# Ledger of designs, part 16: VHH binders against a7h7h6

Target 1, 199 residues: a7h7h6
Amino acid sequence: MPSPAPSGLAPGFLVAAPALGDPNFAGSLVLMAEHHGEGALGFVVNRPGPVTVAEVLASVDEDLRRAAEANGRAGAPVLVGGPVQPERLWILFRPGGIGADAEGAVPVGNGLSLGGSRELLEALVRAPRGDPFLLLLGYAGWAPMQVEREVAAGAWVPLELEGSDLVFDVPLEQRWETAVRRLGLEPGGFLVGGGGASA
Short names: E, the ipSAE of ESMFold2; O, the ipSAE of OpenDDE; V2, 0.75 times the mean of E and O plus 0.25 times the DockQ between their complexes.

## First folded at step 6 (VHH)

Design n04 (framework vhh_7ocj_1; at its last look DockQ between E and O 0.55; V2 from the best seeds 0.00; counts 0 for: pae E 3.6 > 2, grease 24.8 > 24.2, SAP .68 > .668)
Fold by ESMFold2, look of step 6:
Structure n04 (fold): chain B 199 residues (1-199), chain A 123 residues (1-123)
Amino acid sequence: as target 1 above (199 residues)
Amino acid sequence: QVQLVESGGGLVQAGGSLRLSCAASGFTFSSYYMGWYRQAPGKQRELVAAINSGGSTRYGDFVKGRFTISRGNAKNTVYLQMNSLSVEDTAVYYCAAKYTIEVGSWTYKLDYWGQGTQVTVSS
């Protein structure tokens, strides 16, 4: 019998193997927020999108853009979180400050939470010393058993969520490579040939 | 940074043709709504043609089959083929890329505009 597909991939990361050719996910690092019998939900955390935080905030309220600029939070890109609902804004943040009690925010694990409300966005931006956050457009979704099959087929390599540094501290362009090295793998090894990920 | 650069404008005799191009950079071109708009002196900016990510097109009523919008996703470029031009088509033509962003239950638009290219149709 083949090895059973792993379960309980959230919280955690999926690291795209070199053989993964889907344009939505090639070279991606995915933060897994939910994984249950009805499927999975995650966010690509290393793919810059077409707009900046400042541009999103200006479309909501120009005063909000100014507040973000004053607090040094306006210049970063908004990430492409995945292909599903690419117009929907999500906020990934580390609660423990002003956003900790935001209604509708959902814990991901290891000090990370997700939200999507205007009220949360305003609270995070206006805080004089605010908690770190990322803005993402869209998300990745998997049908029941789909992500398990993709892992078993070698498209993804699971990586444990042991802190939030890959999301907040490691530069965007280094996140995939850093994740590969934490798995004990060499990035060059993933760039050569087909045949899926190594465990 | 998102940038839209129009080209292909100029002076043309009535009944003639022009092909406008809009080169886009700094975003994933194939996923977004693209459009051409025009503004004549003293008039409001109006839609000429639009094309969504799936290739569906829409035209302003005044176009009457004379213009065709298309997109070359491999070249990050949107085109406007303009035939049977008349003096009423004289205007600055702008390329636009449009995004819709949802924050909670609220919907916001975020758009980028080119600098425009002058089209002048002579009698």
Scores: ipSAE 0.159, ipTM 0.627, lowest interface PAE 3.6, mean pLDDT 83
Fold by OpenDDE, look of step 6:
Structure n04 (fold): chain B 199 residues (1-199), chain A 123 residues (1-123)
Amino acid sequence: as target 1 above (199 residues)
Amino acid sequence: QVQLVESGGGLVQAGGSLRLSCAASGFTFSSYYMGWYRQAPGKQRELVAAINSGGSTRYGDFVKGRFTISRGNAKNTVYLQMNSLSVEDTAVYYCAAKYTIEVGSWTYKLDYWGQGTQVTVSS
């Protein structure tokens, strides 16, 4: 499990610049969960995968699938969190009825927690309050100093994590654009040079 | 949505050959199985051939070297070359894809099926 490591980039977001050519990250909004001298770890939070929450839950426990169906959450897509370990399920959730560190979860910051256990999954799915959560497959990883280089090169624009609304309250297809606007930039196109961003 | 697109089925005379194709859309997993199953009327679905991401193959007992499963150049594409077909091979052939996911220390499988393609072997 990744551990939050406060830094200039984590917790926070990385907004993919239009010039970012990597298919894995083009147009992506990445939640940075960890950033330190050993590298960085994040999750793409705006890329739907072809697998539904229902399908994952059905594979785990049919009762969980039914529970998710009952609360209208079964049809949601599992997100592609990144190219690293694409088979591994991650759970981003907003603590509420489920505690921030419940079931082995770790706080990311600003009302976000991260986990990956079956127990956590079950707890969230069965939670009466219906605490919001995202299921993701895989994560994004950076080698030491790699993300810094990419930011310097203008591939990513850092965005502060002020809340969990971009993850849970903004529609999936609008998350990147919303993030761009929060940067004071225009979604229609912006250039990043010299460590800065310009519209 | 994960979809399996099947093609290549049809009518063939006994002793003839068919080549089935299946393309799976969606995620590309490091560990997976793709394969073909068949179901004849009134019979249970049975494995015809399967191939894993490592290239290992398995075949149903009835295949007896007549069929060959292979991967395509495209990701998540498999072919089934069927030779020396007999009337007994008449069935609906289904493409299947099985992916493994990890939830904590547990592993689970996601199974997907195509709609099936009819293979009819006439005498």
Scores: ipSAE 0.669, ipTM 0.837, lowest interface PAE 0.5, mean pLDDT 90
ESMFold2 (binder alone), look of step 6: mean pLDDT 82; pTM 0.818

Design n05 (framework vhh_vobarilizumab_d1; at its last look DockQ between E and O 0.36; V2 from the best seeds 0.00; counts 0 for: pae E 2.5 > 2)
Fold by ESMFold2, look of step 6:
Structure n05 (fold): chain B 199 residues (1-199), chain A 123 residues (1-123)
Amino acid sequence: as target 1 above (199 residues)
Amino acid sequence: EVQLVESGGGLVQPGGSLRLSCAASGFTFSSYAMAWYRQAPGKGRELVAGINSGGSTSYADSVKGRFTISRDNAKNTLYLQMNSLRPEDTAVYYCAAKYTIEVGSWTYKLDYWGQGTLVTVSS
């Protein structure tokens, strides 16, 4: 009888090793939301995309765009979360008020939640509180055992999820380097001919 | 960061040919539908040809058999081969990237536009 598959990479991050050549993931930091026997699901959290939050909101409802601009929440880029379903909008947010109870939102861990509904988007934008959120298009998916093999091969270095600051407080362009330093590595050494990292 | 830059326009005699190019950057080109539009002086902008991410093409009736849309995903470039040009083809030609976003069960479209390239067919 099949035993339960190990699940150890979600919640957490995968830090792309320098040798990772796939254009979808080179230099990426991936937030892992699911890891189970049927595979894994994650989001690249450091790759800005071609649309802005304001453009998404205006397409939904112009009054929503105006509300977000009034709250200073409209100027950020929408992130490219991965190559799968690149048209699908995802909402990553720090629940602590309105939005935490939205139907269909699921916890990721350590103060992060994930949703995708129009109702959640509107609630976060119009909320009296300014709970932080990020918008992402698409996601990264792994077949059964695929992510485990890629980690074993040194394509990714796992990083534990310790709070939500890496996705909400660290600037996009600094997230990969910050993750490398949290692994106890120097980015220069990691970038120059280093072997697979381990702990 | 989305940028669409058209080139290849110019003055040509009736019956002549031009090839328009649109260099794209700032998005995953291979995942997007692309199109050429044109706008004659004093007229509205009209669709000329489209090509989806899977390579299926469509054409306005006025250009079928004369124009060919194509894409090179490796070079992030959209093309329009324009043969047998007529004076009524005179227009500014625009490259467009067709962006689609799903939010829950709802679908929204965002179009990106280039600055255009002038094609003049004169005799």
Scores: ipSAE 0.284, ipTM 0.688, lowest interface PAE 2.5, mean pLDDT 84
Fold by OpenDDE, look of step 6:
Structure n05 (fold): chain B 199 residues (1-199), chain A 123 residues (1-123)
Amino acid sequence: as target 1 above (199 residues)
Amino acid sequence: EVQLVESGGGLVQPGGSLRLSCAASGFTFSSYAMAWYRQAPGKGRELVAGINSGGSTSYADSVKGRFTISRDNAKNTLYLQMNSLRPEDTAVYYCAAKYTIEVGSWTYKLDYWGQGTLVTVSS
């Protein structure tokens, strides 16, 4: 599991610039969970994946699927978190009834925690409050200094993580645009130069 | 509700052809690996042909060159074109959808199966 390491870009967001040519990340909003000298780890938080929450839960426990159905979560897509280990499920959640470090989870920062256990999944699904969570398949990884180079090249624009609203309160299809606007840029197109970004 | 419904089975003479269809619903069809299995009377279920989400295909040796598996993601349908049928191809043919997910240290397989369609090859 990734460890939160507040350094540079993490915790925070990376907003894909229009010029980003990688199909895995085009139009993506990435939550940076870890950034240090050994590299970086993040999750794309706005790309629908190949299966629904219901499908995943059904394979684990039909009762969980029913619980998700009851609270309206069953139809939600599992997201693609990144190209690395695309079959591995991660759980991003907002602590509430479930603690920030519950069931082996680790705090990412600013009201976000990350886990990956069945126990955590069950706890979140069965939580009385219906605490918000995202299921993600895979993650994004950067080698040492790679993400810095990509940011310098204008592929990504860093956005501060001020809260978890972009992840949980903004519709999936609006997250990138919302992030772009929070940068003071226009979603229709922006340029990132050495001195910053311009609309 | 997840459903896989096979069709196209029936009686055919040796050397004949059949085209099986599997109509899928209730799951993200395009993301699943799909496969045809068959079970002859008194025998175990065996893989006949598979096609992954990317469209790559594989075949059992016994049907290679005679059978063709294909998929139409727009129609959520899996096909099996069976040519040059032989009596030994007689079986109930099953459509299957498979996807694997890891949750922590656990691996879960999403497996869906149809109820099968009977293919009888006889003179």
Scores: ipSAE 0.070, ipTM 0.459, lowest interface PAE 2.4, mean pLDDT 89
ESMFold2 (binder alone), look of step 6: mean pLDDT 83; pTM 0.828

Design n06 (framework vhh_7ocj_1; at its last look DockQ between E and O 0.58; V2 from the best seeds 0.00; counts 0 for: pae E 2.3 > 2, grease 26.9 > 24.2, SAP .76 > .668)
Fold by OpenDDE, look of step 6:
Order: C-alpha cells, then sequence, then structure tokens
Structure n06 (fold): chain B 199 residues (1-199), chain A 123 residues (1-123)
C-alpha cells in the first residue's frame, strides 16, 4: 500500500503511476509548482507538443526565432504542460544569467523558476549564456485536496525535488523512467495501489 | 517532428475526385482554424479552404463549389473533398492550422503547416 499522501507536494514531482488512466497524465512527470489549501498547480515536463520552440517564437517575434536558431534551441519541442489553459505559454528556466525572479518570474525551488511574460521569453532566448529553459503550453491544476486524494489512491507517487536535472538534463523521453528509478521502483511495472484517479 | 499529418493526395484524371485528410495531434485548443492551401510550381501559395472550430468555412475563389472542407469526428481533423478536378488544380496541397496562444498579457497567432501532399490531375 502506498504511504499516506504527504503535505507540501510543492516544490516537487509527481510521478504518474502505471494505473493512472487519464490520457492527459498517463506516463507523465509533473513538476509541482504550487500546493496549498486552495489547490495545486503543476506542469507536465515530459510530454512534447506538436510545435517547436521556433514555431512559437516565430509567432511572437521573428527575431526571437532567429536568435533561437543561432543558439541551437529552435528545434526543441514546446511541451504540453497540462490540460488547463492549453493556450497559455509558460516558461520554466534555470536561473543563471537571468535571475530567478527576473521579468516577473517566481522561484519554484531548487534552481527552478517559473514565468510567462514576453519579456522573460525574450531575455532567455537572447541570453548569451544560453540559460536552459522549457516552453510549455497549459498547466495541470488540482482543486483543494484533490491531489492529496489522488496520491492516496496511488495515482501519483511523490518524488522529492532535489534539483532541476530531471527537467533540464535528462532527455524528455527518459524523464519518467528516471523518476521511477529514483523512487526505487522499476519502470517496467510497479503497483502503488488501486488508484484510478485522474487529475 | 510532424505537426500535421496529411494524406489522400495522388494522381487523378480530370473530372475525378480526391479526398485529403489532415490530422493534428497534441493540441486541445478551443478555438482554431484549419485549412488547406496549395502551391503550384512558380505560383504563390493560395487558400483552398478553411474551417474554424465553430464550423464556419471559407473557400478560395477558384473552388466554385467543387471542394468541401469538413471537420472530422476527432479533434483537429479536417477533410477536403475535391470533386471535378482539373489540370489547373495540380499543386502541392498543404494543411495548415492557426491557433491563438497567450504570452503574458499578449496574444499571438500560431501557424502550423504540414509538409504538403502532391495532387496531380492529368488530362
Amino acid sequence: as target 1 above (199 residues)
Amino acid sequence: QVQLVESGGGLVQAGGSLRLSCAASGFTFSSYYMGWYRQAPGKQRELVAAINSGGSTRYGDFVKGRFTISRGNAKNTVYLQMNSLSVEDTAVYYCAARYTIEVGSWTYKLDVWGQGTQVTVSS
């Protein structure tokens, strides 16, 4: 049986259990950015969307697209962050040349910051150091106590956020499996309970 | 990465029919346009047909009732039924989608294009 649902899931990861049947979250690794009495907010960080960074940047500013091409970031996929507000662009980045709270960004924790402004996007794309960032469309949201219930049901397994490596340093297709292994579980199949919950 | 998957192109005799299909995956946007454009060698790309998420359609002037665009049962799928094809309809046909994205307080139009499918109409 899975351990009781912990409090304070953010910052942290949620690893989708194999039994999670929601197509939006099956096989997903979710970065939890916010968790409190009002609910929770997270981002799926391992699901590529159908568009590239270049395509999104081109829609914003062609100069940004060119900048991304110049630094080799144009071909990266924009991720599907979740089913909520799928039109809204989010930016996860590792602070470096760009500060953790730059351009309206907020620190998530452990070397991760979250923003969504055009200014931030431009700053990151044009940054000489090439600070790593992910573009995501949409986010995952939970009503009050919903994520706790889903964790208790075994739909999600919480994973401590020890660093930003799972987000930026592990290939997209390996992030979930890597997370599972960090839990001490086998990616080929594990059971954490009879959870059939969806976020 | 394939954003739009096109199918149904090919060779057909004048007077014949083709049905093009385009499927987009990964987006769940509530508002969008999907459509078909075509480009013949040495000519500019031109609108063939478009349909929005609400079902409203528009057609190029050359269509003249010969083509019909429709939505599929699956989200972000469109079909182009082309009837009474003529040699002048020979072109590469491109599926396109337009989405609205939000970046901060700004909204932008995101255009996505397929790779194109060849349609050849022989006399």
Scores: ipSAE 0.693, ipTM 0.857, lowest interface PAE 0.5, mean pLDDT 90
Fold by ESMFold2, look of step 6:
Structure n06 (fold): chain B 199 residues (1-199), chain A 123 residues (1-123)
Amino acid sequence: as target 1 above (199 residues)
Amino acid sequence: QVQLVESGGGLVQAGGSLRLSCAASGFTFSSYYMGWYRQAPGKQRELVAAINSGGSTRYGDFVKGRFTISRGNAKNTVYLQMNSLSVEDTAVYYCAARYTIEVGSWTYKLDVWGQGTQVTVSS
């Protein structure tokens, strides 16, 4: 089925087509946080990195690591959000009033917010029944008109952001194929022509 | 936890040469330094060689020009060329990376270690 090629791709997802071979993005699901005349910004949400939330928190403050462990929030991997500024930590979270006012925190849409401050990190980690969050290092960036051309060329298929479940509830390794199914496709049939390649 | 992967260790005769390699699987975080450390039985882990993102190198005093560290085409790969090996070089060699993580205006450092590769120099 035809996928819309909207000018406003944020908020939303980009689903990497199987033929997309760039090692930064092959098999990726990208959450689009910004899309405007000067370009676009997004985060790969299905690539685990080599470090855990616990290890990042210990580098910041050992008491934060202990708090995260006590609240069951320390074992997840930190995601590789993209190749740009790979040292920069981002926090993607589903606020319930906690830390939403922190400096640099912005809504993405449909109950998702994005931030990067230490005070936000502390607030999310220390909350006893805290809102879900993910940590990401780095981001993906597109120059003006670049993402639009890539969508038109079939490298990405846009998917509507209809909730936060792909980010928080679907396991990392299933996110890409779940997104493909929500587009009305089967992962094995996500190719033009003959039998599909599985990435 | 995913770690740095060392290769190239093994048994070598004294006076011989060996080349160690280290790479991260997939993407890795940017690093301040990547390098090699070693630990012989009963001794503390010590620096062998390190290289920063700009290509500047440091060596442990015991290296005395015998070893050379370099980066591969990808910044997440380093090599250690080891020449003129002696029995005192027998140790487990660990690849390590020191990363910078930025949280808002704050900067933190995180060390990541490989599993180690055994180098044994026969007399």
Scores: ipSAE 0.341, ipTM 0.721, lowest interface PAE 2.3, mean pLDDT 82
ESMFold2 (binder alone), look of step 6: mean pLDDT 80; pTM 0.808

## First folded at step 7 (VHH; framework vhh_vobarilizumab_d1)

Design q01 (at its last look DockQ between E and O 0.67; V2 from the best seeds 0.55)
Fold by ESMFold2, look of step 7:
Structure q01 (fold): chain B 199 residues (1-199), chain A 123 residues (1-123)
Amino acid sequence: as target 1 above (199 residues)
Amino acid sequence: EVQLVESGGGLVQPGGSLRLSCAASGFTFSSYAMAWYRQAPGKGRELVAGINSGGSTSYADSVKGRFTISRDNAKNTLYLQMNSLRPEDTAVYYCAARYTIEIGDYTYTLDVWGQGTLVTVSS
């Protein structure tokens, strides 16, 4: 997946308008990984799923689950990244030495990278107090010109990616509200629009 | 959000019957294998019965002939009919869905669990 130019919607966030009713995207904060003439791709970063990192790792290798527990990385939920390919696992991480040049990893911007290999997952889990990461299942996609129309209609408000704290430091339940306040808006109001990403 | 909610547990006499239900939401129920597990105090989780997406069933030896697993794909509901109950059937019973995750070129099976429903067979 090629990184889009910094002047587009990727890298960056889309903040769902408060009245957006689409069940896939209501109240969502979306990290945009690609935006080009053939469409856009992003990940919902504030929607927890029903399983933890520990439960996923136990399916891979019980020793990985134990390593994650020892490093304090086992209790986090796996996120629902979007409705497209909901079985596909993605790893969003801030490389600090390991994983910076991992095979198949793609930079997103501002120190964030996206990968999906088992080898990357093992490396991140086994590193004591290493690089922060999130696990996501599935992604969101937009057809050509779709995301541009939705932004123009007020369904999404773009927010620049100014660092990784919104993804790693802000609690899941507060991410949307924090993003709205960074836009200079009160969470109860900004432009109302319809629609969201489709698969 | 994927959710599995069990119901139908309770206190029964030996030789009695119960029917457990598991309401599923947040995924395409008909596409996944489903199972009932149980866990007695101080023991690990034990597979009780399974049913695949095509309706084929399997049972632990300890429950064969007494328990029947079934599914209603129109209602997104899994059932366990438990007959001829014994005190050793006392446990928390868990509904599970088999979820597939893809990590790179590898495919893994993850069981998603409900909170469980207590079955007590008095001795």
Scores: ipSAE 0.474, ipTM 0.781, lowest interface PAE 1.1, mean pLDDT 84
Fold by OpenDDE, look of step 7:
Structure q01 (fold): chain B 199 residues (1-199), chain A 123 residues (1-123)
Amino acid sequence: as target 1 above (199 residues)
Amino acid sequence: EVQLVESGGGLVQPGGSLRLSCAASGFTFSSYAMAWYRQAPGKGRELVAGINSGGSTSYADSVKGRFTISRDNAKNTLYLQMNSLRPEDTAVYYCAARYTIEIGDYTYTLDVWGQGTLVTVSS
């Protein structure tokens, strides 16, 4: 599990620049959960995967699927969080009825928590308040100083995490564009010069 | 978007052969286990054959020795060679991509399906 301690680019977002050529991250919005001298860990939060929340829940427990259907969350896609360990399910959620550290979860910051246990999944699905959550498969990883180099090269533009609205309240297909606008840039196309976030 | 499109189904006489194809797109085909399922009228869907990402195969007892599952990763295509077909093989055949999901210490599997192709074995 990533460290909850803020460091550098985490917690925060990375916005993929148009020049980013990696198919895994083209047009992506990445939530940075961990950033330190040993590297970085993040999640793409705007790429739908091929399976739905309902399908995943059905594979776990049909009762969970029914619960999710009852609260209108069953149809949401499970997201592709990154190319690393694509089989591993992660859970991003906004704490509310479920605590920020419930069931082994760790706070990411600014109203976001991250977990990965079955117990957490069940708790969130069955929660009376219907606390927002995203299911993600896989994560994005960077070697030491790699993300810094990529930012310097203009592949990523850092965006401050001001809240969880971009993750939970903005439609999936609008998240990247919304992030770009928040940077004061034009979604139709922008270039980032050397120095990354200074654009 | 993940797409699985089956083809090759049709009418064939008992003892005949068919080759089904499944064109896959929208995911890294070579990284996933694939399978063929079938559903006969009034019956449940059943596993016919599976092939993992490494190329290892498995078959239902009812089709062993008659059916062969294979894959061409360069073409993102799954195949099912069906020989010595029998009337009881009549069914809609479905291509599936098998996903493995790990949640904590638990492992689960689920399949993404194509639309199916009808195979009818009749005199």
Scores: ipSAE 0.556, ipTM 0.856, lowest interface PAE 0.5, mean pLDDT 91
ESMFold2 (binder alone), look of step 7: mean pLDDT 81; pTM 0.794

Design q02 (at its last look DockQ between E and O 0.73; V2 from the best seeds 0.58)
Fold by ESMFold2, look of step 7:
Structure q02 (fold): chain B 199 residues (1-199), chain A 123 residues (1-123)
Amino acid sequence: as target 1 above (199 residues)
Amino acid sequence: EVQLVESGGGLVQPGGSLRLSCAASGFTFSSYAMAWYRQAPGKGRELVAGINSGGSTSYADSVKGRFTISRDNAKNTLYLQMNSLRPEDTAVYYCAARWTIEVGDYTYTLDVWGQGTLVTVSS
């Protein structure tokens, strides 16, 4: 018999209910990377920031910017992953040639991995196969029991992580609506109340 | 896209005053540190004054007591009040926004600059 798998909100998505008014999370789709007794950690995956991947890479190394342009990956926005540590760059990627745990990356589940090292960024940008990746600044955090209370109060609706297409294939502005429909709801068809989520 | 547009430069006499403005767009102005830099002909850009998102200010020694940086978050505008102007204050003045980005153990800055506005202090 297999051992019980961890159960919780990670890996998975939280879909912000329409009534969630916190400016950090209104209209958001959050990828949950960790959920344990000490709290939870996630990333908003549908909120573009003011800078592009190319602009970040040029600050790191102009040759990295050129490599990203050659692979067609330089024009994407860097996402606002959440209000906590807004200077900290995170890399969300779909492993292929470089592996799920390369360069200190951690598997999230269902073909997603998360990392933050310069070495990982360089490997993804320079890879012969252009493994998909997103760059995010900051993250969302929840204190112990906080996310559970917010879900119970109807601020968030959990959505299972079936694959990685919501973060790599669905256009940014359509992700929330697509997630709502995958829950079996029409976007105007669900009503919940609640407070915001943050560290 | 981030844009910073300076205005208010011009020709003034020594001892005179001038107020520079920088209109910001394309980002959440109130969340970012802002600064004024200047560049005299043939020289590199130098920091003149900075103001963080909480309103704390800093100044280059050469301008302390004469220049005042301020921001109006409702109008997305950064200001530099320049008093007691001297010929050595002649420069193109630039508005800047600065991001600090951490990638692993490395820290990088991404600076966005305005077009500049010329301040000439005669004689």
Scores: ipSAE 0.508, ipTM 0.800, lowest interface PAE 1.0, mean pLDDT 85
Fold by OpenDDE, look of step 7:
Structure q02 (fold): chain B 199 residues (1-199), chain A 123 residues (1-123)
Amino acid sequence: as target 1 above (199 residues)
Amino acid sequence: EVQLVESGGGLVQPGGSLRLSCAASGFTFSSYAMAWYRQAPGKGRELVAGINSGGSTSYADSVKGRFTISRDNAKNTLYLQMNSLRPEDTAVYYCAARWTIEVGDYTYTLDVWGQGTLVTVSS
């Protein structure tokens, strides 16, 4: 589990610049969960995967699938969180009825928590309040100083995490563009270089 | 959206051969395990053959030596070569893409299915 301690780029977002050539991250919005001297860990939060929440839940427990269906959450896609360990399920959620550290979860910051246990999954799916959550498969990882180099090279533009609205309240297809606009840039195209961003 | 479309089914005499194809779209085909299943009338669906992303294959005992599963990643296509067909091979054959997910200490598997293609082995 990533450290909840804020450091550098985490917690925060990385917005993929148009020039980013890695197909795993082109057009992506990444939530940075951990950033320290040993590297960084994040999750792409705007890339739908090929399976739905319903399908995943059905494979775990049919009762969970039914619960999600009853709550109108079954049809949502499971997201591709990154290329690392693409089989591992992560749960990003907004604490409410479920506590920020419930079932082994760790706070990321600014109203976001991250977990991965079956117990957490069950708790969130069955929660009466219907606390928002995303299911993600895999994560993004950076070696020491790698993300800093990529930011300096203009591959990523850091965006401050002001709240969880970009993750839970903005439609999946609009998350990147919304993030770009929050940077004061144009989604139609922008250049980033020399540690700065320009339209 | 994931789509799996089977083709190649039909009527064949005992001892005959068929080659099934499954055209895949909507996901990174080369990254996932694929499988063939079949369902005979009045019976449950059973695994016939599987192939992982690395190309390793597995077969049900009933089809070993007769059936061959293969994949062409460039064409996003899964194949099942069926030789020495028997009446008991009569079934609807389904293509499936397999996902493995880890939730904590638990591992689960889910399959996405095509609509199937009918294979009838009869004299």
Scores: ipSAE 0.566, ipTM 0.858, lowest interface PAE 0.5, mean pLDDT 91
ESMFold2 (binder alone), look of step 7: mean pLDDT 81; pTM 0.789

